# VHH binders against q86w26r167to484, part 13

Target 1, 318 residues: q86w26r167to484
Amino acid sequence: SLVVLQGSAGTGKTTLARKMVLDWATGTLYPGRFDYVFYVSCKEVVLLLESKLEQLLFWCCGDNQAPVTEILRQPERLLFILDGFDELQRPFEEKLKKRGLSPKESLLHLLIRRHTLPTCSLLITTRPLALRNLEPLLKQARHVHILGFSEEERARYFSSYFTDEKQADRAFDIVQKNDILYKACQVPGICWVVCSWLQGQMERGKVVLETPRNSTDIFMAYVSTFLPPDDDGGCSELSRHRVLRSLCSLAAEGIQHQRFLFEEAELRKHNLDGPRLAAFLSSNDYQLGLAIKKFYSFRHISFQDFFHAMSYLVKEDQ

## First folded at step 4 (VHH)

Design p10 (framework vhh_7ubx_2)
Fold by ESMFold2-Fast, scan of step 4:
Structure p10 (fold): chain B 318 residues (1-318), chain A 125 residues (1-125)
Amino acid sequence: as target 1 above (318 residues)
Amino acid sequence: QVQLVESGGGLVQPGGSLRLSCAASGFTFSDYAMTWVRQAPGKGPEWIATISSGGSTMRDDSTKGRFTISRDNAKNTLYLQMTSLKPEDTALYYCARYSEFTLVGEGETVTFDYRGPGTQVTVSS
């Protein structure tokens, strides 16, 4: 069977997908149905050494000694969770053909089209806008919409985010009194941005006087709070503007080439210090053969979208 | 009477490796998912990895390239293999019996019903 989980950026699709793997593994979900459940992060597929099913299985298992032949013996007892179809990188087809290789994403396309392992089960998560690209690959699919946090889940999130109960109470009180913020926190990714912003304001001793009126205002408040400060007393806004322009440039380049993982060298090309920009960029270490290589990504895909949109406004101001 | 006892920690140079062990007793180890959690001085607990009774794993993205969780059900033992250790990996490492996967703050974490006293890992030159 094939199920598509769709929802806006930051609605907890990845957390749900990962929870499903663990719930299956503990016997809570789909008991007796599957021998193996593979979690595939679509943005990471580009890191595979070869566009082969064997390499994908080694990647998912974290073990290049995984028993591929045994695993593939009963394909009807396999579940693949393809997380973030909208983040699947598209390599240059011409360059790959020169090497006699199919595009790495074509392996996932073959799985979705049911050409590879036609009896396996698939669960795909995606943003709605990418459905136009996904739908032509589907034969028969059940669609499920992910709406985000309930009111109780929002309250629980605030309590879990803040280790100090007084800070949690104050932050939740601010959000509850603002209908726009409260409704926006239905999206887990926005809830995180709001909590991070409020924590930053409270740690800096600032009183929240102006409240955001929409998602753009929320992201602007976050950016204003967490952009690196000017190291000297001169031209603070010009310094911050340069960092903002660099983040916008990185985001635009990523969207233009449908890339979501960036090497350290690429950040340096944009004059960005990854560790100093931990508020906007996360890093992960990947074992590629015998080497461990660091890649950066925007903390949420919505940050990359936001900075890309901002690239037009920043460019217009120049 | 559930008891979890970690071992294998110590002082290690940056770039080094360590293998942590957790001996479980007082329950049927093979029936439970297990997890590793660490806590650095002045910071909250951070989830590292969870492994099911059957061996399926889920790892935190920031460490999964360097850390591997495994288990030996015959010996009632949980392991964490750590490579390419960094000063920021300095923490008290806990073994815990998995309860639930959840979203907390900016990251994903787990809840647990029992944890060990922990084993100290110090990464310093």
Scores: ipSAE 0.119, ipTM 0.561, lowest interface PAE 5.4, mean pLDDT 78

Design p11 (framework vhh_7ubx_2)
Fold by ESMFold2-Fast, scan of step 4:
Structure p11 (fold): chain B 318 residues (1-318), chain A 125 residues (1-125)
Amino acid sequence: as target 1 above (318 residues)
Amino acid sequence: QVQLVESGGGLVQPGGSLRLSCAASGFTFSDYAMTWVRQAPGKGPEWIATISSGGSTMRDDSTKGRFTISRDNAKNTLYLQMTSLKPEDTALYYCARYSEYTLVGEGETVTFDYRGPGTQVTVSS
C-alpha cells in the first residue's frame, strides 16, 4: 500500500511521521504487520554515499553493518516513511552539471514507482505544491490531508514551549486576543515562530504593543527580535541589512537548486556566521563515509520561503 | 524489579570516542523499545536516540551523525557508540525504557517509565 500525507509547510507532517515510527516500535501502531519501519528524510537523501538501497538501509539503521540480506528477505513486511518529498533535489541532469553527483533522488523515485521493492508499504509526506511532481510516479495511492493544531493542541503547545507558567499564560493571552495570530498558530511551525518571537520579546524586556496582521508580519517580527537594528551584542562586523541580504541570497540559491542543507563554506561565501545566526539556522553533523561534516539548514522551511520571497524586495530596493 | 545499569562513561579528550553500555534486567528486554537520554548540569534532559525491539532507530538530528544506538537482545544490553566527541557532549547519560514520543518547543523528546542512574561523560583536555 501507498499513502500520501499532504499539508502546508509546518503542519506537523514530520512530527506525525516520526511519532508513527516510535508508536510502531512500541506495538501500538500496525502490530504484527511490519518487521522494519524506516524513516527517510528526503532532504538528507543527497548525503548518501551511493544512490543504492543498501546505503539507504545503512543510513536508516545508523549502522554500516546492518543485515541488508535479512532485512530484504520479506519486502512485504517493510514500511518506508518518505518524509518531505517536496524537499528532494532537482533532476539528475542539473546535479550532474553542478557536481557530477549520483542520482540519489532516483532511488526514492524507483521506490515510489514500485520498481524497487514493489511489495513494500510506503507513506509519503509532502507539501501540496510538489503533488504535480509526485503524481506521475504513483500507480495507486490513498491521499490524506493534514490540517494542523486544534485549539486544545495550541494551548498544550504554549504550555510545553514555555518552562515558566506565567510566561506561557501571558504569551497565550496575547495570541488569543488576536484572531490572526490565533488562527496562524493552527500551523505548528508558525506556532513555534510565534512562541519564539514572544519569548525573545519577554527575555529582552520588550512590551508587545503591536501584533502581526499576516504571516509576513509574523516572520518580520521574528527577524526584528533576533536581528534588531540597535543590537550591538557581539561586535559583529556585519550590519543588519547585510546579514538580511545574505540570508535572502542563501535562501534564493537554496530554492533555485532545491537544496535545503548548506555547508559551512557555503555560509562563508555569503558572509554568514552560522553559529551566530542560531535564531535562523540550525546545524547538524552527518556521517559521510569516513568523515563527519556539519550542515546548516533554515530552522523552519517557511524561513527559506520567506527569505526567498524577500530576496526580490531587497534586490528592488538596491 | 526492572533495573537498568549504565557503564562506559569517563573522561575523554575532544575528538575522542566512547562506547556506553546499559545492562537490563527484570523484564523481557527484547519486547521493549529503548532510549538514550542525556542531562547536562543545570539543564533539562535531552533525547538522543530510540531503538525498537527489532532494531529500527530514530535519532535526534543534532547527534545522529556522531552517535549510533544499537542493541544485543541475546545479552539484554543497549549500546551508544559516540564519535568525534565535543565539550558540549559533557553530560550524565542514562538509558531508559521508551514510553511515549513528544514534541517540546522546537525539539523532539520521549517519555519513559524506567531509567538507570546514568554514567558520567566528561569531554575535556
Scores: ipSAE 0.173, ipTM 0.614, lowest interface PAE 5.7, mean pLDDT 78

Design p12 (framework vhh_7ubx_2)
Fold by ESMFold2-Fast, scan of step 4:
Structure p12 (fold): chain B 318 residues (1-318), chain A 125 residues (1-125)
Amino acid sequence: as target 1 above (318 residues)
Amino acid sequence: QVQLVESGGGLVQPGGSLRLSCAASGFTFSDYAMTWVRQAPGKGPEWIATISSGGSTMRDDSTKGRFTISRDNAKNTLYLQMTSLKPEDTALYYCARYSEMTLVGEGETVTFDYRGPGTQVTVSS
């Protein structure tokens, strides 16, 4: 069978997918149905050494000695969870360029089209914008929509985010009194941005006198709070604008080319210092053959979308 | 009585490797998923990896390229192989019996019903 879980950016699709793997492994989800369950992060598939099912299984197991022959003996007892299909897709125009789909992306397309392991079960998570590219690959699929946090789940998130109960209560009170912020926090990723912003304001001793009125204001408040102080220039405001412009350029390049992982060299091309921009960029170490290599990504896909949207305004100001 | 006892921590230089072990007793080890969690001074607990009774693993993205979780059900022992260690890896490392995965604070974490006292890992030259 094939199930598609769809939801907007930051709705907890990845957490749900990972939780399903572990609930399965503990016997609380689909007991006795599958012998192996593989979690595949679609944005990481480009890091595989070869576009082969064997390499995908080695990657998922973290072990080059995984028993591939045994695993593949009963394909009907396998489940693949393909997390973030929207991070694989290419615009139609890009398919006309010299470079075709990467071999690793080709493997996942063959799996979805049922050319590889046709009797296995698939669970695919994606943002709605990618459905136009996914649907032609599907012969029969069940669709499920993820709506985000309930009111109860939002309250729990604030209590868990803040180490100080009084800070948690104050932050949640601020959010509850602003309908726009409260509704925005239905999206877990935005809930984290809002909590991070409020914590930053409280730790700097600033009183939250003006609250954001839309999603753009929320991200702007976050950027204003966490943009590093300028220690080398005479005019810190100009330096902050240059860093903002560089983040916008990185985000635009990523969206234009459907890329979500960036090497250190790519950050340097945009004059960005990854470690100093931890508020906006996260880093992960990946084992590629015998080497361990660091890649950067925007902490939330919403940051990449936000900085891309801002690229026009920054270009106009320049 | 459920008991989990970690070992294998210590002082190691940047770029080094360590293998942590966790000895489990007082329950049927092979029936439970197990997890590794770390806590640095002044910070909250950070989930590292979970392994099912059958050996299926789920790892945190920030460490999965350098850390590998494994188990030996015949010996009632859980392992964490750590490579390319960095000063930022300095923390108390806990072995725990997995209960549930949730989204808490800045990312994913796990709930557990039992954990060990932890083993200290210090990465310094």
Scores: ipSAE 0.298, ipTM 0.668, lowest interface PAE 4.0, mean pLDDT 79

Design p13 (framework vhh_7ubx_2)
Fold by ESMFold2-Fast, scan of step 4:
Structure p13 (fold): chain B 318 residues (1-318), chain A 125 residues (1-125)
Amino acid sequence: as target 1 above (318 residues)
Amino acid sequence: QVQLVESGGGLVQPGGSLRLSCAASGFTFSDYAMTWVRQAPGKGPEWIATISSGGSTMRDDSTKGRFTISRDNAKNTLYLQMTSLKPEDTALYYCARWSELTLVGEGETVTFDYRGPGTQVTVSS
């Protein structure tokens, strides 16, 4: 079977997908139905050595000696969770892939079209914007909308995010009194952004006086908190201007070329080394053949979109 | 019909001040973040400042605190106060509306959906 999980935030879908794997492993989800459940991060597929099913299985197992023959013995007992289909290459770049420049995403298309392992089960998470690209690949699918956090789940998230109970109570009280923030926190990724912003404000001894009225205001508040202007007492030599422009350039390059993982060397070209990067970028080490390489990605896909939008104004003047 | 119209530009001597205005119509101005961008002769466009619907501001430190963005929601107007102007500030100044990031459905990509024709600022003696 094939199920498409739709939702507006990448991080919320990823959290759910990973929880599904855990719940399956503990026997609380799909008991007795699957022998193997594979979590596939679509943005990481480009890192595969070859666009082969065997390489995908080795990647998912973390073991180049994984028993492919045993795994493929009963394909109807396999579940693939394809997380973040919107982060695969778009049709605009299909001609480039035909020249072998990035063929790794094609393997996922074959799985979705049921040309590879036609009896396996697929769960695909995606943002709605990619549905136009996904639907032509589907012959028949069930669609499920991810609505995000319930009111109780939002309250629990705030309690778990803050180690200080008083900060948690104050943050949640602020959010509850702002209808826009409260509704926005249905999206787990936005909930993280809001909690991070409020924690930053509280740690700076500020009372939250501004009232965000839309999601752009929320991202603006976050950026203002974690990229403050230069201070005479502190890092006056570190230009906020340079960091902002570099983040916009990185985001624009990523969106234009459908890249969501950036090498450390690429960040250095954009002068993106510094203590403020952790607020916007996360890093992971990946083993590629005989080498270990560090890759960076935006903490939330919406950050890449936001910074890209800032640079997109440049293109409107052409 | 969304319209953004800039005004207040002109010729000013070095060290002078100017206040730019952007009159917005055709939408609920108070619901949108607004931004100022400039393009100097022979250079690419440069982001100057953004102000949220709630009044929070992001500024480019390259203006060294000489520029202040503000808004008057009752008048549907965005402002840029410029002080200690330098010849290097000579540029066409645009205002733009930031698209609201959609939390459900399409439109999860933020873009500037509307910009004005710009107002020319020339700093010369």
Scores: ipSAE 0.000, ipTM 0.466, lowest interface PAE 11.0, mean pLDDT 74

Design p14 (framework vhh_7ubx_2)
Fold by ESMFold2-Fast, scan of step 4:
Structure p14 (fold): chain B 318 residues (1-318), chain A 125 residues (1-125)
Amino acid sequence: as target 1 above (318 residues)
Amino acid sequence: QVQLVESGGGLVQPGGSLRLSCAASGFTFSDYAMTWVRQAPGKGPEWIATISSGGSTMRDDSTKGRFTISRDNAKNTLYLQMTSLKPEDTALYYCARFSELTLVGEGETVTFDYRGPGTQVTVSS
């Protein structure tokens, strides 16, 4: 069977996908149905040494000695969770030539089209905007929509986010007084952005007198709070504008080339200091064969979308 | 009586490696998902990785690629292999029996029903 789990950016699709793996492991979900459940982060597939099923299994297990032959003995007892299809990176032409594969021949596309392991089960998570690319690969699929947090879950999130109960109550009160902001917080990722922004305001002793009225205002408030000046020591407005333009340039390049992982050298080409941009970028060290490489990604995929949109307003070409 | 006992911590130079072990007793180890969590002074607990009863792993994105969780069900032992250690990895590391994955902050954290006393890892020159 094949199920597509769709929802807007930050609706908890990744958390749900990971929870399913762990619930399967404890016997709570799909008892007796699967021998192996594999979680595949689509943005990381580009890091595989070879676009082969064996390498994918090694990556999922974190172990180059995983028993591939035993695992593949009964394909119908395998579940692959392909998390974040909308973040599936397009290999560059030079890298593709070294791997001997085209994007249309990528391992994930072969799995989705049922050309590889046709009897296995698949769960795919994606944002709706990628459905136009995913649907041609599907023969027949069940679609499930993630709606996000209930009102009770939003209240619990604020209580869990803030360690200080008074701060949690104050933040939630601000949000509840604004119907637009309260509704936006049904999206867990937006809930995090809002809580982070409010925490930043409270830690700096600032009073929240105006609240955002739409998604653009929410992201703008966050950016205005956490955007640092660059290290040139000049006018803070000028240096902040320079950093903003560089983030927009990085986001636009990523969208244009369908890239979601960036090397440190690439950040330097955009005049960006990754560690100083921790509010927008996260970094991870990846073991690639015998080498360890650091990659950056936008903390929230909506930041990449937001900065890309802003770059279009300033520049009509990229 | 459920018991979890960590070992393998200590002082290590930046760029070094350590392998932590957790010996489990008092329950059927192979039936449970297991987790590694760390806590630095003045900070809250940070989830590192969880491994299912069957060996499927979930790692926190911030430590992925440097830390690997594994288990040996025949020895009732959980492992955390840590490479390219940094001063910011200094923390008390403890193992825990997985209960639930929940969403807190921008990502996930785990809830557990039993945990060990922890083993201290200090990364310093």
Scores: ipSAE 0.037, ipTM 0.528, lowest interface PAE 6.7, mean pLDDT 79

Design p15 (framework vhh_7ubx_2)
Fold by ESMFold2-Fast, scan of step 4:
Structure p15 (fold): chain B 318 residues (1-318), chain A 125 residues (1-125)
Amino acid sequence: as target 1 above (318 residues)
Amino acid sequence: QVQLVESGGGLVQPGGSLRLSCAASGFTFSDYAMTWVRQAPGKGPEWIATISSGGSTMRDDSTKGRFTISRDNAKNTLYLQMTSLKPEDTALYYCARYRELTLVGEGETVTFDYRGPGTQVTVSS
């Protein structure tokens, strides 16, 4: 079977996809249905050494000795979760310039078209903007629209985010009394930003009194909390502006070139190093052949979208 | 039971054009991706192009812009339109039912589960 999970940026598609893998592994989801469930991050497919199913399976298993022949013996017992179809680095029609080899994304293309492992099950997550590119590849698919958190799911999220019940109750009470924040928390990514911001405020002993008007204001509140200007003024304010401009530049470059993973050297060229970076960017170490390489990505795709939009408002040489 | 039969090859002068055809039988043609592969004398097989069941194409950069792959599912036929032919294009051209491409650099060849006998294309003056 093939299921397409569509939803706007930050609606928890990746969280849901990863939870499905975990729930399957613990026996709570699809009991007895699949022998293997493979999670494939579409933004990370570009890091594969070769455009081969075997290499994809080794990468998914984290083990170059995985029994590929045994795994592929019963394709109908396999589930592939293709997370973030809209985050593929290159268009499916563009081929890799390596002796005429098919591009890495063409392997996913073949899986979706049901040419490779036609009896396997597929779960694909995507933002609606990429659905037009995905639909021609589909023969028959069940579509599920992820609308975000229900009121019950929002309450549950706050309880799980804050391990301290008292903090969870306080944070949720603040959000419930603010119509704009409460509605914004329907988006899981915004919900995380709001919870992170409130946790920071509570840890600093501060009281939240202002009401954000929209998602941009919420993100600006988060940025202001985790990238405050120094009390010294002047030069410290200029340094904060430089970091913001650099984040905007990085985000714009990523959108323009369909890139979502950035090398450490690239961050250094944008002057994006230091402890403050962890609030906006996450990093992972990847083994590429015999080398280990660190890549960065925005913690939420909404951050990349936000900073890209802000790139048009930031004045050069200010 | 699966059969693939190519036709349309021949002797052509540099700059000329040819259209190759491949008649498929013994399987549901519309369910499979199809590919064209060529083999020049003394060389290994070289992948040219693949077309999915839905019509999406992937082509080798060395021939892209000169060669066009297409299919007619109603006739169970695969086509390769070749233009601006060069002496370097001289080879035996095979159509093949696509099998997952397993490529490991220069040491590997294009894999397919069934191929036709091929049709010879010779480009010379």
Scores: ipSAE 0.000, ipTM 0.092, lowest interface PAE 22.7, mean pLDDT 71

Design p16 (framework vhh_7ubx_2)
Fold by ESMFold2-Fast, scan of step 4:
Structure p16 (fold): chain B 318 residues (1-318), chain A 125 residues (1-125)
Amino acid sequence: as target 1 above (318 residues)
Amino acid sequence: QVQLVESGGGLVQPGGSLRLSCAASGFTFSDYAMTWVRQAPGKGPEWIATISSGGSTMRDDSTKGRFTISRDNAKNTLYLQMTSLKPEDTALYYCARYGELTLVGEGETVTFDYRGPGTQVTVSS
């Protein structure tokens, strides 16, 4: 059988997938059904030395002496957990242009298409955005949606985010009093945005009199907190508006190309200074062949979605 | 609280050997792939090798026969064994935590979430 677990970014799909392996090993999950359960992180698939099934099994077992012949004796007693399919996929437009997949990605596609080990069981986790890339590989699959934070998990998140217990209690109380905010905090990324916003308000000594009514209001509150007018520089409101417009343009371009990483040059094309916008953009070093190169991304993927949506409301001049 | 601390660098003669260590703390070391990166004077950082959580390795061909990456998950330690060292290997060597896979143009690549301060390796006569 083949099951697809869907959930937005940060819904605990990876944690659930790993827990399933542990629960199976302890006999709690699928008792007597599988002889081997293989966890395949799509984040690490590039580390495979060869694109052969044998190498995948060696990689999962951490042992080049793994008994491949014995393992493959009863393929119907094997479960593969392919975690994070969305992280493996290139944008759909690139696939349409026949740019192909790496050989290591092709191995996973052969498993999903049932060309390799057709009787094994597969559990695939993915974000909804990658379903268009995944569905052509599937003949028949069961889909399961993963909900985000439970009420208990939301409470725990707020208490762990703040080092000061009084601030944590106040922040959670504000959120609980707003049903829309409380429900929105089922998404872990929204919890991060809300906590960051409330922390910013508290450290600036502001009293929270008006609470956000929807996710857009939440992001606007964050923007207002971390992109205030310059006090000493003079033209503060126009500077803020230009930066906001530039962030919207960067986000729109990224969404259009399903791209989440931006070079310094791309930020400059949008008149953005990455280090000065640390509240919205983070930088990381990435391996490109032998070189390590710095790229920027929105601190949370929801920021890219938010700024993209806002791009339709902001007029831009040629 | 994620910390990576390299050690084992020093001055060595051409043709010599060194073993570098990276002590990891503040995260579940066994869940992450780890990598070694070096930066020579006046040059940008250069990737050397990556090792998965399970021990599978990926190495650059230019160092493939001379450098070996390994790990000890019980000790939360990453290693780089270097042999037949050349003056061109003189660099500051960093360990880094392998992050999320992502797309950059046509290529797939990975972010390095955290890196250590580095340990200096100098190869000279």
Scores: ipSAE 0.000, ipTM 0.388, lowest interface PAE 13.2, mean pLDDT 72

Design p17 (framework vhh_7ubx_2)
Fold by ESMFold2-Fast, scan of step 4:
Structure p17 (fold): chain B 318 residues (1-318), chain A 125 residues (1-125)
Amino acid sequence: as target 1 above (318 residues)
Amino acid sequence: QVQLVESGGGLVQPGGSLRLSCAASGFTFSDYAMTWVRQAPGKGPEWIATISSGGSTMRDDSTKGRFTISRDNAKNTLYLQMTSLKPEDTALYYCARYPELTLVGEGETVTFDYRGPGTQVTVSS
């Protein structure tokens, strides 16, 4: 099977794709249907050293010793999520691209055209503009269009998010008076981030004096609210400093290996087990035999980008 | 061409104060979050503080409220006010431009090319 998720920039299709992997891992989505689910960022595929399926699998697994032969034994039990197909069609100033796609981009086209692993399942996300290039590669694809929240849907979301109608009205008033926040809330995941931030401010008895002026400001406001200086409430095990460093470390590893799903043991490797984690990470349990395995992911994928950017500032590696 | 130039470092006695400046040019300063980072001899880089385009700040608790980051958008200048300096604060201090993030993350690798050469702060005695 093949499904195409299309939506304009900022409609949350990457967040949705990553949530699907998480839901699959926890047994909520497609239980027993797939042995492996591979997330492939089309933007990042250019970083591959070789244009071979084996290298793609090593990249997705973050492990050069991944058992490729075993993984490929039953292609019908594999799902590939190709995120951001429109990124493959961006022009580059290279003579080699005068004759079409690079070898690395061609590997993904072979998967989409069913020339490689013809029985695997595919989920492709793309902006509508790139459908002109994608549609000729497809046969029997199901299309799903992701729309951002309308103005009415944003108002409804705020009313549903807050239990107290007065808090809902106050939060929505703040957002309506700020064009950056109001437009950002077209993205459902950002609606959650903004509502959570404002609720956190209200619960702490703080007046919202900071007016976000761009996308980075929104995430910084959220982090500042849930990880404030000198906050001793319920975080006696880890200092704010350690929590920030650990989140940065986890995010950096996630970006490096194109991972957004982490096991509990991996959190412990990064010294992450404090109560403040709930503001930044979500978890789900998965039943494995007689054991329950817990998986974590960032509440919004942009937190992973945010903390990775902060981590890069303190690293010597390029 | 983006340029960041730090100044204000020097030799200071324990318990003293210094104010570092970072002059920015080649971009719309007011549109970007800005960061201070330090690197002590024999240690890796340490994040100190970041200030958003709107003026909200995040600081590392290791400074224990002794450091304050601020900005003057009219002068395209970033500041770090340091008080109660300790020998452990001896380091090269540099500023960097924080990248603009997308509202919907793509799991993108972020690279910083815009860092200043740094200004040396030495706390001795």
Scores: ipSAE 0.095, ipTM 0.574, lowest interface PAE 6.8, mean pLDDT 74

